# Ledger of designs, part 24: VH-VL binders against Defective in cullin neddylation protein 1 (DCN1)

Target 1, 240 residues: Defective in cullin neddylation protein 1 (DCN1), of Yarrowia lipolytica (q6c0b6)
Amino acid sequence: MVRSDWRAQEIRRVMTFTGSKEKTARDALEKFDWNVEVAIDHILNTPQVDLSGASKVFDKYRNADSDEIDLDGTIQYITDLGLSLEEPTVLAVAMTAGSPSVGTFTRKPFVEGWAAIGGDTLPAQQKLCRSFAESMTSLNADFQKIYKFTYGFLLQEGQRVLPQETAVDYWRLLLTGKYEHLDKWLSFVTEKYKRNISRDAWNMLYEFMLFQAKDPSLESYDEDGAWPSVIDEYVEFLKE
Below, E stands for the ipSAE of ESMFold2; O stands for the ipSAE of OpenDDE; V2 stands for 0.75 times the mean of E and O plus 0.25 times the DockQ between their complexes.

## First folded at step 11 (VH-VL; framework fv_ciduvectamig_arm2)

Design m4 (from k1 with light chain S91Q; at its last look DockQ between E and O 0.85; V2 from the best seeds 0.77)
Fold by OpenDDE, look of step 11:
Structure m4 (fold): chain C 240 residues (1-240), chain A 125 residues (1-125), chain B 110 residues (1-110)
Amino acid sequence: as target 1 above (240 residues)
Amino acid sequence: QVQLQQSGPRLVRPSQTLSLTCAISGDSVSSNIAAWSWIRQSPSRGLEWLGRTYYRSKWYNKYAVSVESRITVNPDTSRNQFTLQLNSVTPEDTALYYCARLGMITMGGIYFDYWGQGTLVTVSS
Amino acid sequence: QSALTQPASVSGSPGQSITISCTGTSSDVGRYNYVHWYQQHPDKAPKVLLYEVSNRPSGVSSRFSGSKSGNTASLTISGLQAEDQADYHCQSYTSSSTYVFGGGTKLTVL
């Protein structure tokens, strides 16, 4: 990075007022478009996290020719975490580490994501993964975040909707044991609906699962409500 | 549904280049949840993985050590296919060649879930 | 890159249970749970039977099950049927980031 004299002065200014390291000052300035006051305020009010540990973990698995973790690096990484690819917990890892695509990681989101939650070492990350696994056992707020994350994570470049086959596979992965009507849903999708899956459909299924759990008879279900058409069709399917 | 259709010559002379094409339907050669491989089968060597290609912001290739010096796997996004080139073939390269998709769930490739119909390639003078 | 070790052939009568072993090393079968099984009928391409040791794809009979201990994975076929007569191949990921197959096992239903 070529630093102008002006930028150098601003960095020094931030360092002087905050006592922060140069990198911290520069990063804050860049984040806030070189607004010194905002950068200073941010640094003073944000706990400084050491990113070096997580960065070392990244280095262990990165591709030899690029600053990214590729498929093979990912396999080794997931294995060392004590996980298998068939485990939905791996999606929690993907989300935490900011994976841009299946089987890849980039340094910045990886390092920042893990460091933010104390994943500075591989053993620390392993411990966190055990916590992730526990969160994956039921429909809860943490699981919902991972569930919603998964849709976008699977979309290809330029793809607006998720292929039905892909959606089905990941519903099996994520919802087995959590949704007692999963087989009915999958049957509906493959035999009746027969279309690709929108983000809205994906997200609203989760809401519907919660709704159905509270009202198994679906007596209070309102077709004129905020439900997408796919859910309306599913409810009709269930009544048949 | 994913389908793989293979094409190419079935007879190759020694020292020449073996070339095969695998046309993909129902999926993209640039899929972010798949990789694409060539595998061959012979009575003497059984099933043998030869090479893999996949796209994640850029293309990645990996080859088996046994053929690394002679093999090239090339994707063609315009035709949604990928090819195999094996140089300097010998009778030992006589085999039934398969293209296959390496399916990926969550964060990586797991198994070969779709296969081409196979192409018997004989290396003979 | 050496092939995984499978018995060349196994046989059983209808209704019986048979087991096919797949033995690798600490760098493949022993290292990863990414051991898969394929069924191959004559003049057909291999078809995935089990993935990641013991998972069945949709459409695969519950008669097929898998396990792994140490460097050895096992495929068990219960209630053997005539249609099960085929070649069976195990496959593993390796620490060298490659894929290795077993030598294949010919199953004969008597």
Scores: ipSAE 0.767, ipTM 0.914, lowest interface PAE 0.6, mean pLDDT 93
Fold by ESMFold2, look of step 11:
Structure m4 (fold): chain C 240 residues (1-240), chain A 125 residues (1-125), chain B 110 residues (1-110)
Amino acid sequence: as target 1 above (240 residues)
Amino acid sequence: QVQLQQSGPRLVRPSQTLSLTCAISGDSVSSNIAAWSWIRQSPSRGLEWLGRTYYRSKWYNKYAVSVESRITVNPDTSRNQFTLQLNSVTPEDTALYYCARLGMITMGGIYFDYWGQGTLVTVSS
Amino acid sequence: QSALTQPASVSGSPGQSITISCTGTSSDVGRYNYVHWYQQHPDKAPKVLLYEVSNRPSGVSSRFSGSKSGNTASLTISGLQAEDQADYHCQSYTSSSTYVFGGGTKLTVL
């Protein structure tokens, strides 16, 4: 073992410098062609994330014939998280777990997403969902990430813009109780604007909501600014 | 805006295959926020869900246990439609057949928001 | 094969409140809040009236309300009106990932 085990010496050196377990040290050395200095640097700058717990949760809900959580598995999973299908918190789950579309999860994004924030068991994920719900009570930076995520999540293959009906449904879901003027916005979109919704329009409504909260009279609104035309039209609608 | 238009024969002989078509307008059979089902209605059984197809990178199908040995639901993206095939029919398969959309909100949908006009199919000996 | 049990018929006079029951099992109505109600007028397709026990889609009157206790869901129609005369169907999601319906209830407005 002494004669063939320069690898054991290198592994021990990495373990000594980093405080890591033997497998972590070996895996890093193998990844970086047994360059000790690079392996040490990698370990010290990469927190250890155990994926096995989240992977076991995924296994509970995956389709028996594939490595995916399908519509029925999604319904069971959301139910077991203690969430209603109608609450916006499920979109935070979709973002965290990297869901590619409504009613589906794939293993790698699911496992990596949950593991990164300590969602190693179903009870841990349930607890994190309570934190998600709390963070989604106001127009804050965490909620903005979920809001922006939702646009791409809903786009179908071959679509460049969201259908107006879909955008309206998800604005109601996301913004009810969060944007005082939501009903006016939806009336404007359906009765005056009558166009499908671009990603820029979707994202910039959030920025406008933050602006309007700080300037309710809109006295500092600049029609020549960087707002998309839909927001200019909405501001005019509000002033009539 | 979404419309489901059904077509197919109204009379089928016992032991034959019942085939119905549901054409979709205002939506796509491969929509990532929908799933597509067949449901039938008879005096003896009321409404009865038969099967579902939907697309998420590949096609997924689910069938009611009562018919799973005889049923196939086939999507057709080129014609934007989906079909019902029910093999080896008997007079007990006489019913008013509907196609319906399972609409999605948030992470899933579990109720039928758009229905076809219905096709009364008689299986006569 | 979990069929949901509804009364075959219910009747009421205009202005009354009536309730239609939908009884399932612990593997469907008792397990999930994915219980829905459909209204069906003669010669028409069903249309969703309530979803997830008690939620009303846009355009459905607040006279329609829903609740669930144990294995039984209930549809209540307050202030009964002539146009409420129709068939009413309940539906549930099941632990076998299928959809089951009740036998239907014919509501007669007297």
Scores: ipSAE 0.730, ipTM 0.867, lowest interface PAE 1.2, mean pLDDT 89
ESMFold2 (binder alone), look of step 11: mean pLDDT 91; pTM 0.929

Design m5 (from k1 with heavy chain G109A; at its last look DockQ between E and O 0.84; V2 from the best seeds 0.77)
Fold by ESMFold2, look of step 11:
Structure m5 (fold): chain C 240 residues (1-240), chain A 125 residues (1-125), chain B 110 residues (1-110)
Amino acid sequence: as target 1 above (240 residues)
Amino acid sequence: QVQLQQSGPRLVRPSQTLSLTCAISGDSVSSNIAAWSWIRQSPSRGLEWLGRTYYRSKWYNKYAVSVESRITVNPDTSRNQFTLQLNSVTPEDTALYYCARLGMITMGAIYFDYWGQGTLVTVSS
Amino acid sequence: QSALTQPASVSGSPGQSITISCTGTSSDVGRYNYVHWYQQHPDKAPKVLLYEVSNRPSGVSSRFSGSKSGNTASLTISGLQAEDQADYHCSSYTSSSTYVFGGGTKLTVL
């Protein structure tokens, strides 16, 4: 006759104190060498997010051999979200799901990213995409995060700077209808600047767009300020 | 500017292996925003997509069902090129062969934006 | 033989408008907006003319337009010019993750 295993008793104590499920309690106890106090403190200070729903969505699109969503799975997934490949909302999805590059998703970032904002089913993700689209209609702090994410997302492995042609394509994608002077910026980059784009130049354009919106005549523009030289050259181009 | 330059034989006997090379300039065969394809054209079948290779931390390939058992597409990063090998050819494989880039601007644009010059390959006894 | 059906030929006079159809199935043209049109002049490689049904790449004239209804995509060329004489190919992404083309349409400008 076995009345109780001491490990089972410790699991029940953790479950009782924390309100956690048996698996959560056992996993914490195993992680911390069955130290009940440490396991309890870990559970109480670590938010519990259910990952199973987003994981099932990932399973629908993954390549069976690699456990990744490859190019074809990505195309099917974006289509099922009700998104066009042309719309910038797709980049909000890429950021949310932690996509490492165009045409791929990996499980952990995908599942954790969606679960964190309630994207537990494909319909829930579709609804969140409508919210993403609304937040991307103006230059704001949420859109700035997606804009900044995009630079690293497009970099090729080992690449330090973004090719000009790629930067131009994504500036057009992200900023059409949001930056009044976009065509002049793109003309400057392609006709005068003629260089590949650093991360600093990419990020500081957004700050300049906000500055220019508040001071359209650029009367308070300071060439000795903290602007990258490319922005100084652009301001000179605008005055020509 | 992206350019694709093809090379390879124009005559192949039945049952042999057809091998073609596509050299890339102005882009990388391992680009994380592109994929690389072979497409052929004949009067009776028009344009036919044969297969594709692309790199995302590792190489991925996809082939048309009609040639899946006979085709291999091989990237070569050191030479910045990719090759087509089509085994056990028959006269039905006579065609004008193109290499092409599948450009990706978002999560996957799916049209062929740059094409090689074409190589007419005849399979004849 | 081709997965997508196009008329074999079409003709028109300069200044006329013409439409070329591309009919597929519910697993390609009917399912996706990844339907594209390529223009091919004699002895030249195809060149993308329209992508995703109706979008024009930079440098393509607004005389070229596209639409889709059900399983059929359409390319319309307005104000025909002699240089429009070429072969026109449609393509589509498929639910089996492949790419398919139409048989091509030879446009003759009279």
Scores: ipSAE 0.709, ipTM 0.858, lowest interface PAE 1.4, mean pLDDT 89
Fold by OpenDDE, look of step 11:
Structure m5 (fold): chain C 240 residues (1-240), chain A 125 residues (1-125), chain B 110 residues (1-110)
Amino acid sequence: as target 1 above (240 residues)
Amino acid sequence: QVQLQQSGPRLVRPSQTLSLTCAISGDSVSSNIAAWSWIRQSPSRGLEWLGRTYYRSKWYNKYAVSVESRITVNPDTSRNQFTLQLNSVTPEDTALYYCARLGMITMGAIYFDYWGQGTLVTVSS
Amino acid sequence: QSALTQPASVSGSPGQSITISCTGTSSDVGRYNYVHWYQQHPDKAPKVLLYEVSNRPSGVSSRFSGSKSGNTASLTISGLQAEDQADYHCSSYTSSSTYVFGGGTKLTVL
């Protein structure tokens, strides 16, 4: 990229004030449409992360003909992390590394995502994956993030709702051992509801699971509340 | 439910091209959670994977080394199908050919969960 | 690229337990947990029985179980029934980003 003279000056200015490297200065300026003051403030208030380590990890698995990790690269990568594809922990990896689609990674989100949490090497990433796995064992804030992420991650281009079959498969994957009424839910979905799953339905199920755990009898459940109709129908199903 | 319907000639002469089509229903050939494969079966060679195609922002193909120089797997998004072309066939290519979906979980394709009905293709003069 | 090694045939009586082995290399069965088993009845397409060594798809009986040690995966069928008479195929992902099958095993229920 050919820089104009004025851009070069602005980069130097940012470097002078922040002590940052040229690339850091340029990236900040580009991010903030060459507003020097904002760029300087950003650099000074944002920890500088070395992205080179995570980038090297990316290079190991990227496709030979493109700057992306494809399905086969992903399989190898996940294997080297010590994971199997059936493990829900892999979804945490997908989220962390900013996977745009099942079985693929792109450099920028991969590198930035891992570097942000200290995943600069494969061993470091392996260690982090063990931590992810621990977070996947119960309904907690970290798991909820992964759960919500999963819905959008599975949607195909142009899809607004998740096919029922896909939703069922991933509920089994994510909620087995975490939701004692999972079988009832799945029965309801497949035998009574019989429709594709909206994002709202997907997300609200998680909220409902938490609610139900606190009120197993569902005595305080309010149909006039902020619950989607699918949850209302499920509650009716449970009372039958 | 996903269904795969195969079609194509059952008799091919030596040195000609074997062509088969697999029509998909209940899923998309461009699915971001699936891949599509051709597999053949014969008494002498058993089951043999031939090739795979899948779409992730672009199309990716992978072929078995044994047929790589002769094989083409082509998707057709307009008809929601994918095809097999095998050039310069010999009697050794006589087999029962299957199209199959390679199902994916989380971040990878794992196993063949749906199969076509199979097409017996005989290579004979 | 070479086929996985399976016994050509196995047999058992109803109620018995039998095991079918699938032996590969350090580049396939030994490298990945992506070993799968398929059941094939005459004039039918293969049907997935187990995926990733030991996972059962919906509808598959608990009589079917799988394990792996080193370069060898195993399918165990307990409480053998007449309907289990079929061909069984193992498969594995490979380090060459391909898929390899075993030679197949014919199970006869006596």
Scores: ipSAE 0.782, ipTM 0.925, lowest interface PAE 0.6, mean pLDDT 93
ESMFold2 (binder alone), look of step 11: mean pLDDT 91; pTM 0.930

## First folded at step 12 (VH-VL; framework fv_ciduvectamig_arm2)

Design n1 (from m2 with light chain S91Q; at its last fold request DockQ between E and O 0.82; V2 from the best seeds 0.83)
Fold by OpenDDE, fold request of step 14:
Parts: C-alpha cells; sequence; structure tokens
Structure n1 (fold): chain C 240 residues (1-240), chain A 125 residues (1-125), chain B 110 residues (1-110)
C-alpha cells in the first residue's frame, strides 16, 4: 500500500468518526503525526471553526505571485472594509488579522484571527470594523490593547525605541479626541524632551492619562513613584 | 530628521542608461513604515511617479507603466540607499529627478513626505 | 495614466481666499480618499500641504484646507499671503496601484 493510499484511508477514517471536513481531518492528523485516535479526540473536543470564508477573503487581496497581501492589496482591502488609512480602526484590523508588518498580511494569522471572531465574509468583517471603531472612541481596555500593540507593530526589526517623529504621528492618530492635553504632550516631546520614545514611556503615558483624568491638578502625583523620568519631566513642564 | 541626498550624472546620451543614487539619513531603506520612490518633473509632463521599493520580509517593487520596461529601482541596505536605472533613454526622459519617501500610516503608503534635492538629467547627443 | 486636471494658473490678492481644483476619475480621486496636495516654491522640492484630502501635517498653516466631492478634490487657501505664491500639485492613489499627479497650478499673489 503506497503511503498516499494509507494517508487517504486514515483521513477518511477520521472524517467518518468526527463528521469533519477533509481539510480538518488532514490538519489534525498532520498535527498529531497521523495518530488517528488523538486526531479524532482533538477534533471532537475542539470547536471547529470554518476557516474557508476568511480564506476566500484573503484570496481576493493576495499578491498574484505570493501568498501574502502586500501594500497595494492592503490598501484595497482597507478600502473595501469602508475604512481610510488615517483611521485608528485600521490598527485594530492589523491586530485582529495578525499583520506582521505595516501594509502586509499573511494567510494563517489573517484567516485564524478573523474566523475566531466571526469574520468569515467581507460584510462580516465590515460589521466588526464598525464595532472596532466604537471601541476606539474612548480610553478603555480594548483601546489600551490596540495602543500597546501599536508600539511593537511599528518597531522595525532590531529597533528598541520608536523614532520621535513616528511616535508623535501615532499619538496624534490614536489620542486625538481622547486626551485633552495631547497638544501639550506633543509640544513637550518635540520641544523639550527631544528623544526617541521607549516602550515604557509609551505605555506609561497611557497610565498617566488615566491618572491625570482622575487628578487634573496632579496634586497627588509623586515624583518618587514608579513613573519614568519622561513623565516626571512632563509633569514639570505642565507646571510651568 | 530624514534627509535624502541624490547623486549621479546630469548628462546622458540617447540609448544609454540613466543612473541615480539616493542616500538616506535618519531612516532605513528597509523601514517598516516607509517606501522609497523616484519621481521626475518636466515642463511638458509635470510631476510623474516612476516607481517604488519597500521591504516587508522581502522586497517589493512597483513601476509606472510608462517606464516599466526600462526602469529598475534597487535598494542597498549596506549603504542605506536606493538607486534608479532607466535604460534606453531618449530626449523625452529629460527631467528633474527626485527621490522621495512614501510615508506609511497604519497600513498603507499615502504621500511623499521627504524629497531629495533633485537632479536635473539632460538627455542629449 | 493621464495626469489629474488642474487649472494652469490662479491669482488672488493678499487676504483673499482662493481654491484650486483637482479633477480625476472614478479610478483615482473618485475611488479613494488618498488625495494629497503639495506646495512647490521655485528651485525647491515639493512640500506636503495636505494628505488624505484634508489633513494637515505638522507645521502647515490652518489657512490651508481641503475637500473632495465626486472626482474632484479642492485645495482652499484662506488669507492669502505673499509667501503662498508657488506651484501647487495634487496627487492621488489609483486603482492600478500607482500614483498620479496633477498638471500643477501656478498661484500668483497680486
Amino acid sequence: as target 1 above (240 residues)
Amino acid sequence: QVQLQQSGPRLVRPSQTLSLTCAISGDSVSSNIAAWSWIRQSPSRGLEWLGRTYYRSKWYNKYAVSVESRITVNPDTSRNQFTLQLNSVTPEDTALYYCARLKMITMGGIYFDYWGQGTLVTVSS
Amino acid sequence: QSALTQPASVSGSPGQSITISCTGTSSDVGRYNYVHWYQQHPDKAPKVLLYEVSNRPSGVSSRFSGSKSGNTASLTISGLQAEDQADYHCQSYTSSSTYVFGGGTKLTVL
């Protein structure tokens, strides 16, 4: 019996026992080194998510020469979602679809990410994007995730700190309408601080925004606290 | 601050190859948030985009249809620069050539925010 | 691809408001909100004035504003100043994944 015939038989066996599609059966068998029993147990105990819909969406925008969505495909995709590049919601899409870099998508994280939340069709994804947009309107837990995600997403390989110009651009993008003192912060960064932005600085700004919202006078601010030096300097700047 | 410095010959003979270099400072040719482009300007045609290159796990190039058969844009990571080669030039290729950074925001390239100083290239016998 | 259509020249007096139009097609200006405007002084490279129809980069005066309707984008300069005398170029992304510029508009401040 040729190896190919044996594999086909095992796939059929798994399909028969689980009622799963051929691809699901094959993937499980491959994952567990063609152990039929383990594969069956896995399929039966794991919610089966149909990835075919999201995969079709990916196919619409993928590069003709590679299994990736490139810059142009991304632009078209974002457009078809009903979004513009200047919208922070696009970063939520990047995070959801597991974008590896700015302006690109790969199949696996794209398909798995969308399918996990019911984004099996373009209309479904459009609807989800509207939900994302709503979550981006205030400083909440969902927004914070996107905010934190953004820093790492923008970093180039080998970079440990974000260029100041880039940080400023994305603070404008993400915090406009959400942080009352955004202009003061940006002025501080560009005119006083004049350094690249660390991850700690990026993340702690968010915490500080929340803090400042609760204590606008900053009377309870403790310089000896766990604040990074950049925030200390900013507080001094605000007092001037 | 990002700076683009152009270099190359300003006179090219017909049928020869136009070659220009754009040196990048303050950014990387393999930037995750940028693409790099060549644009030319002439009185007859105005501004004309010629092509772009960018790196995302691999290099991607896109060229204008008008020059696609004759153009090559090559990045050089070792020198942090990118080049333009335009083959089989004619007097119609006489123009002021610019290198420029295509700025990317969120997930796409949108506009050219930094430009080189420009290089006037004349195609003449 | 054919260039976007701009008026060859416009003029205005100091303090006036002027508008420059940029007309494309359903494959560029009409399809995307990725229309940008550049200012170019003599012997200088173009400088970004507006991106994505109406957004101002840092350092750009609020006197510059933009809009789009259908296949036509517009740049408005309010409170015209002598320093505004320059060439203005619109640029759009296209459905062919290319970038197209307008023919340029020469603005004269009288």
Scores: ipSAE 0.894, ipTM 0.948, lowest interface PAE 0.5, mean pLDDT 94
Fold by ESMFold2, look of step 13:
Structure n1 (fold): chain C 240 residues (1-240), chain A 125 residues (1-125), chain B 110 residues (1-110)
Amino acid sequence: as target 1 above (240 residues)
Amino acid sequence: QVQLQQSGPRLVRPSQTLSLTCAISGDSVSSNIAAWSWIRQSPSRGLEWLGRTYYRSKWYNKYAVSVESRITVNPDTSRNQFTLQLNSVTPEDTALYYCARLKMITMGGIYFDYWGQGTLVTVSS
Amino acid sequence: QSALTQPASVSGSPGQSITISCTGTSSDVGRYNYVHWYQQHPDKAPKVLLYEVSNRPSGVSSRFSGSKSGNTASLTISGLQAEDQADYHCQSYTSSSTYVFGGGTKLTVL
């Protein structure tokens, strides 16, 4: 059994050599059976993620009686980030902070998500939000992650498909200015398809947008391919 | 299309409890993209927000300071409705009561996009 | 005793442009862009006209516009028409995390 004083001494040794925080040093020592040399080597070869800064930001907005940021805390937080509640950049924040649903943040995903990308203070998060906004101006890999995240973010517990009204609202939010044929897609969904939206349909629209950008006439579209039936129906609608 | 249908008594005596019901069709009271409110309107005070309920893994309620000691807003998922209970009413609680959906886009509720038909409640002996 | 101050009434002739003010404080209208306007015809529920200062929901005429400067938001109705005769309410989010309305403005189209 290692006595408490000796453990504290070993923690201090690791902190001194590596410059790490106490938690980082303790975690490494515990992982490697309190072998100081191995723990030091691990820390020096592993990126250090300090969670304390993002945790302080969470504390500023959390409900006093729970460890959650509720709707009112969310409104205050988004306002302090310099964002409008309805701008699409807010979805990048929700993804980064692992928000489980509209108007809510929970501590662990929030703190770990921000810390992982250097969002250790409110000003740092504000700066990152400006970068998010820039990356969301085109159909790129970062935007695709946010687009795919959005489906699950909006899906209610117990639902297997996203209500059409909700999907339409968020397609308009996310894709205006990015998909030339957005109005035709929305007309098709509301006037012909008239069904709720599966995750596969949601995700595959993005792939179809990339395909259509490369082949605007859809000459190479294979109706027997791996597209979901909703995309086959949409292509037929476009050719009418 | 979302519709809000109100029901409840139109005459309540002072010191009693005012109870109104708002039935929701075309949406869920536990929707993760909406919140549900009661708002009243009187000639002297205009529109007055009373309270809000919404579901995110659990129920959250918020009430206006002016009524917070007397008000409860209760959701009922089995009937897809929410109720207003206002205790210890006085003639000053006479008003046209509305239920309304609070529109939530991306991260917050910002405006009331669907309203019930209104219920004029008179508090008098 | 509403938190937001609106004129009690405004009048205008058809074709005229009119403006309805909504004055709050640095803790609501001055702090947030979450200021909204509702139109209410007699015996009807309010209907959202503008949200977040100046955004029009689909189906709202471009004759309605909004702006904000300091602690005052403004609703402007251009090309006034008889159907615009109604009550107009502003709403804001507050630093105490509540929703507050103005006292309402009765617009009379002469």
Scores: ipSAE 0.775, ipTM 0.886, lowest interface PAE 1.1, mean pLDDT 89
ESMFold2, look of step 12: ipSAE 0.763; ipTM 0.874
ESMFold2 (binder alone), look of step 12: mean pLDDT 91; pTM 0.924
OpenDDE, look of step 12: ipSAE 0.876; ipTM 0.946
ESMFold2 (binder alone), look of step 13: mean pLDDT 91; pTM 0.927
OpenDDE, look of step 13: ipSAE 0.861; ipTM 0.938
ESMFold2, fold request of step 14: ipSAE 0.765, 0.732, 0.761; ipTM 0.882, 0.854, 0.876
ESMFold2 (binder alone), fold request of step 14: mean pLDDT 91, 91, 91; pTM 0.927, 0.931, 0.931
OpenDDE, fold request of step 14: ipSAE 0.878, 0.871; ipTM 0.944, 0.940

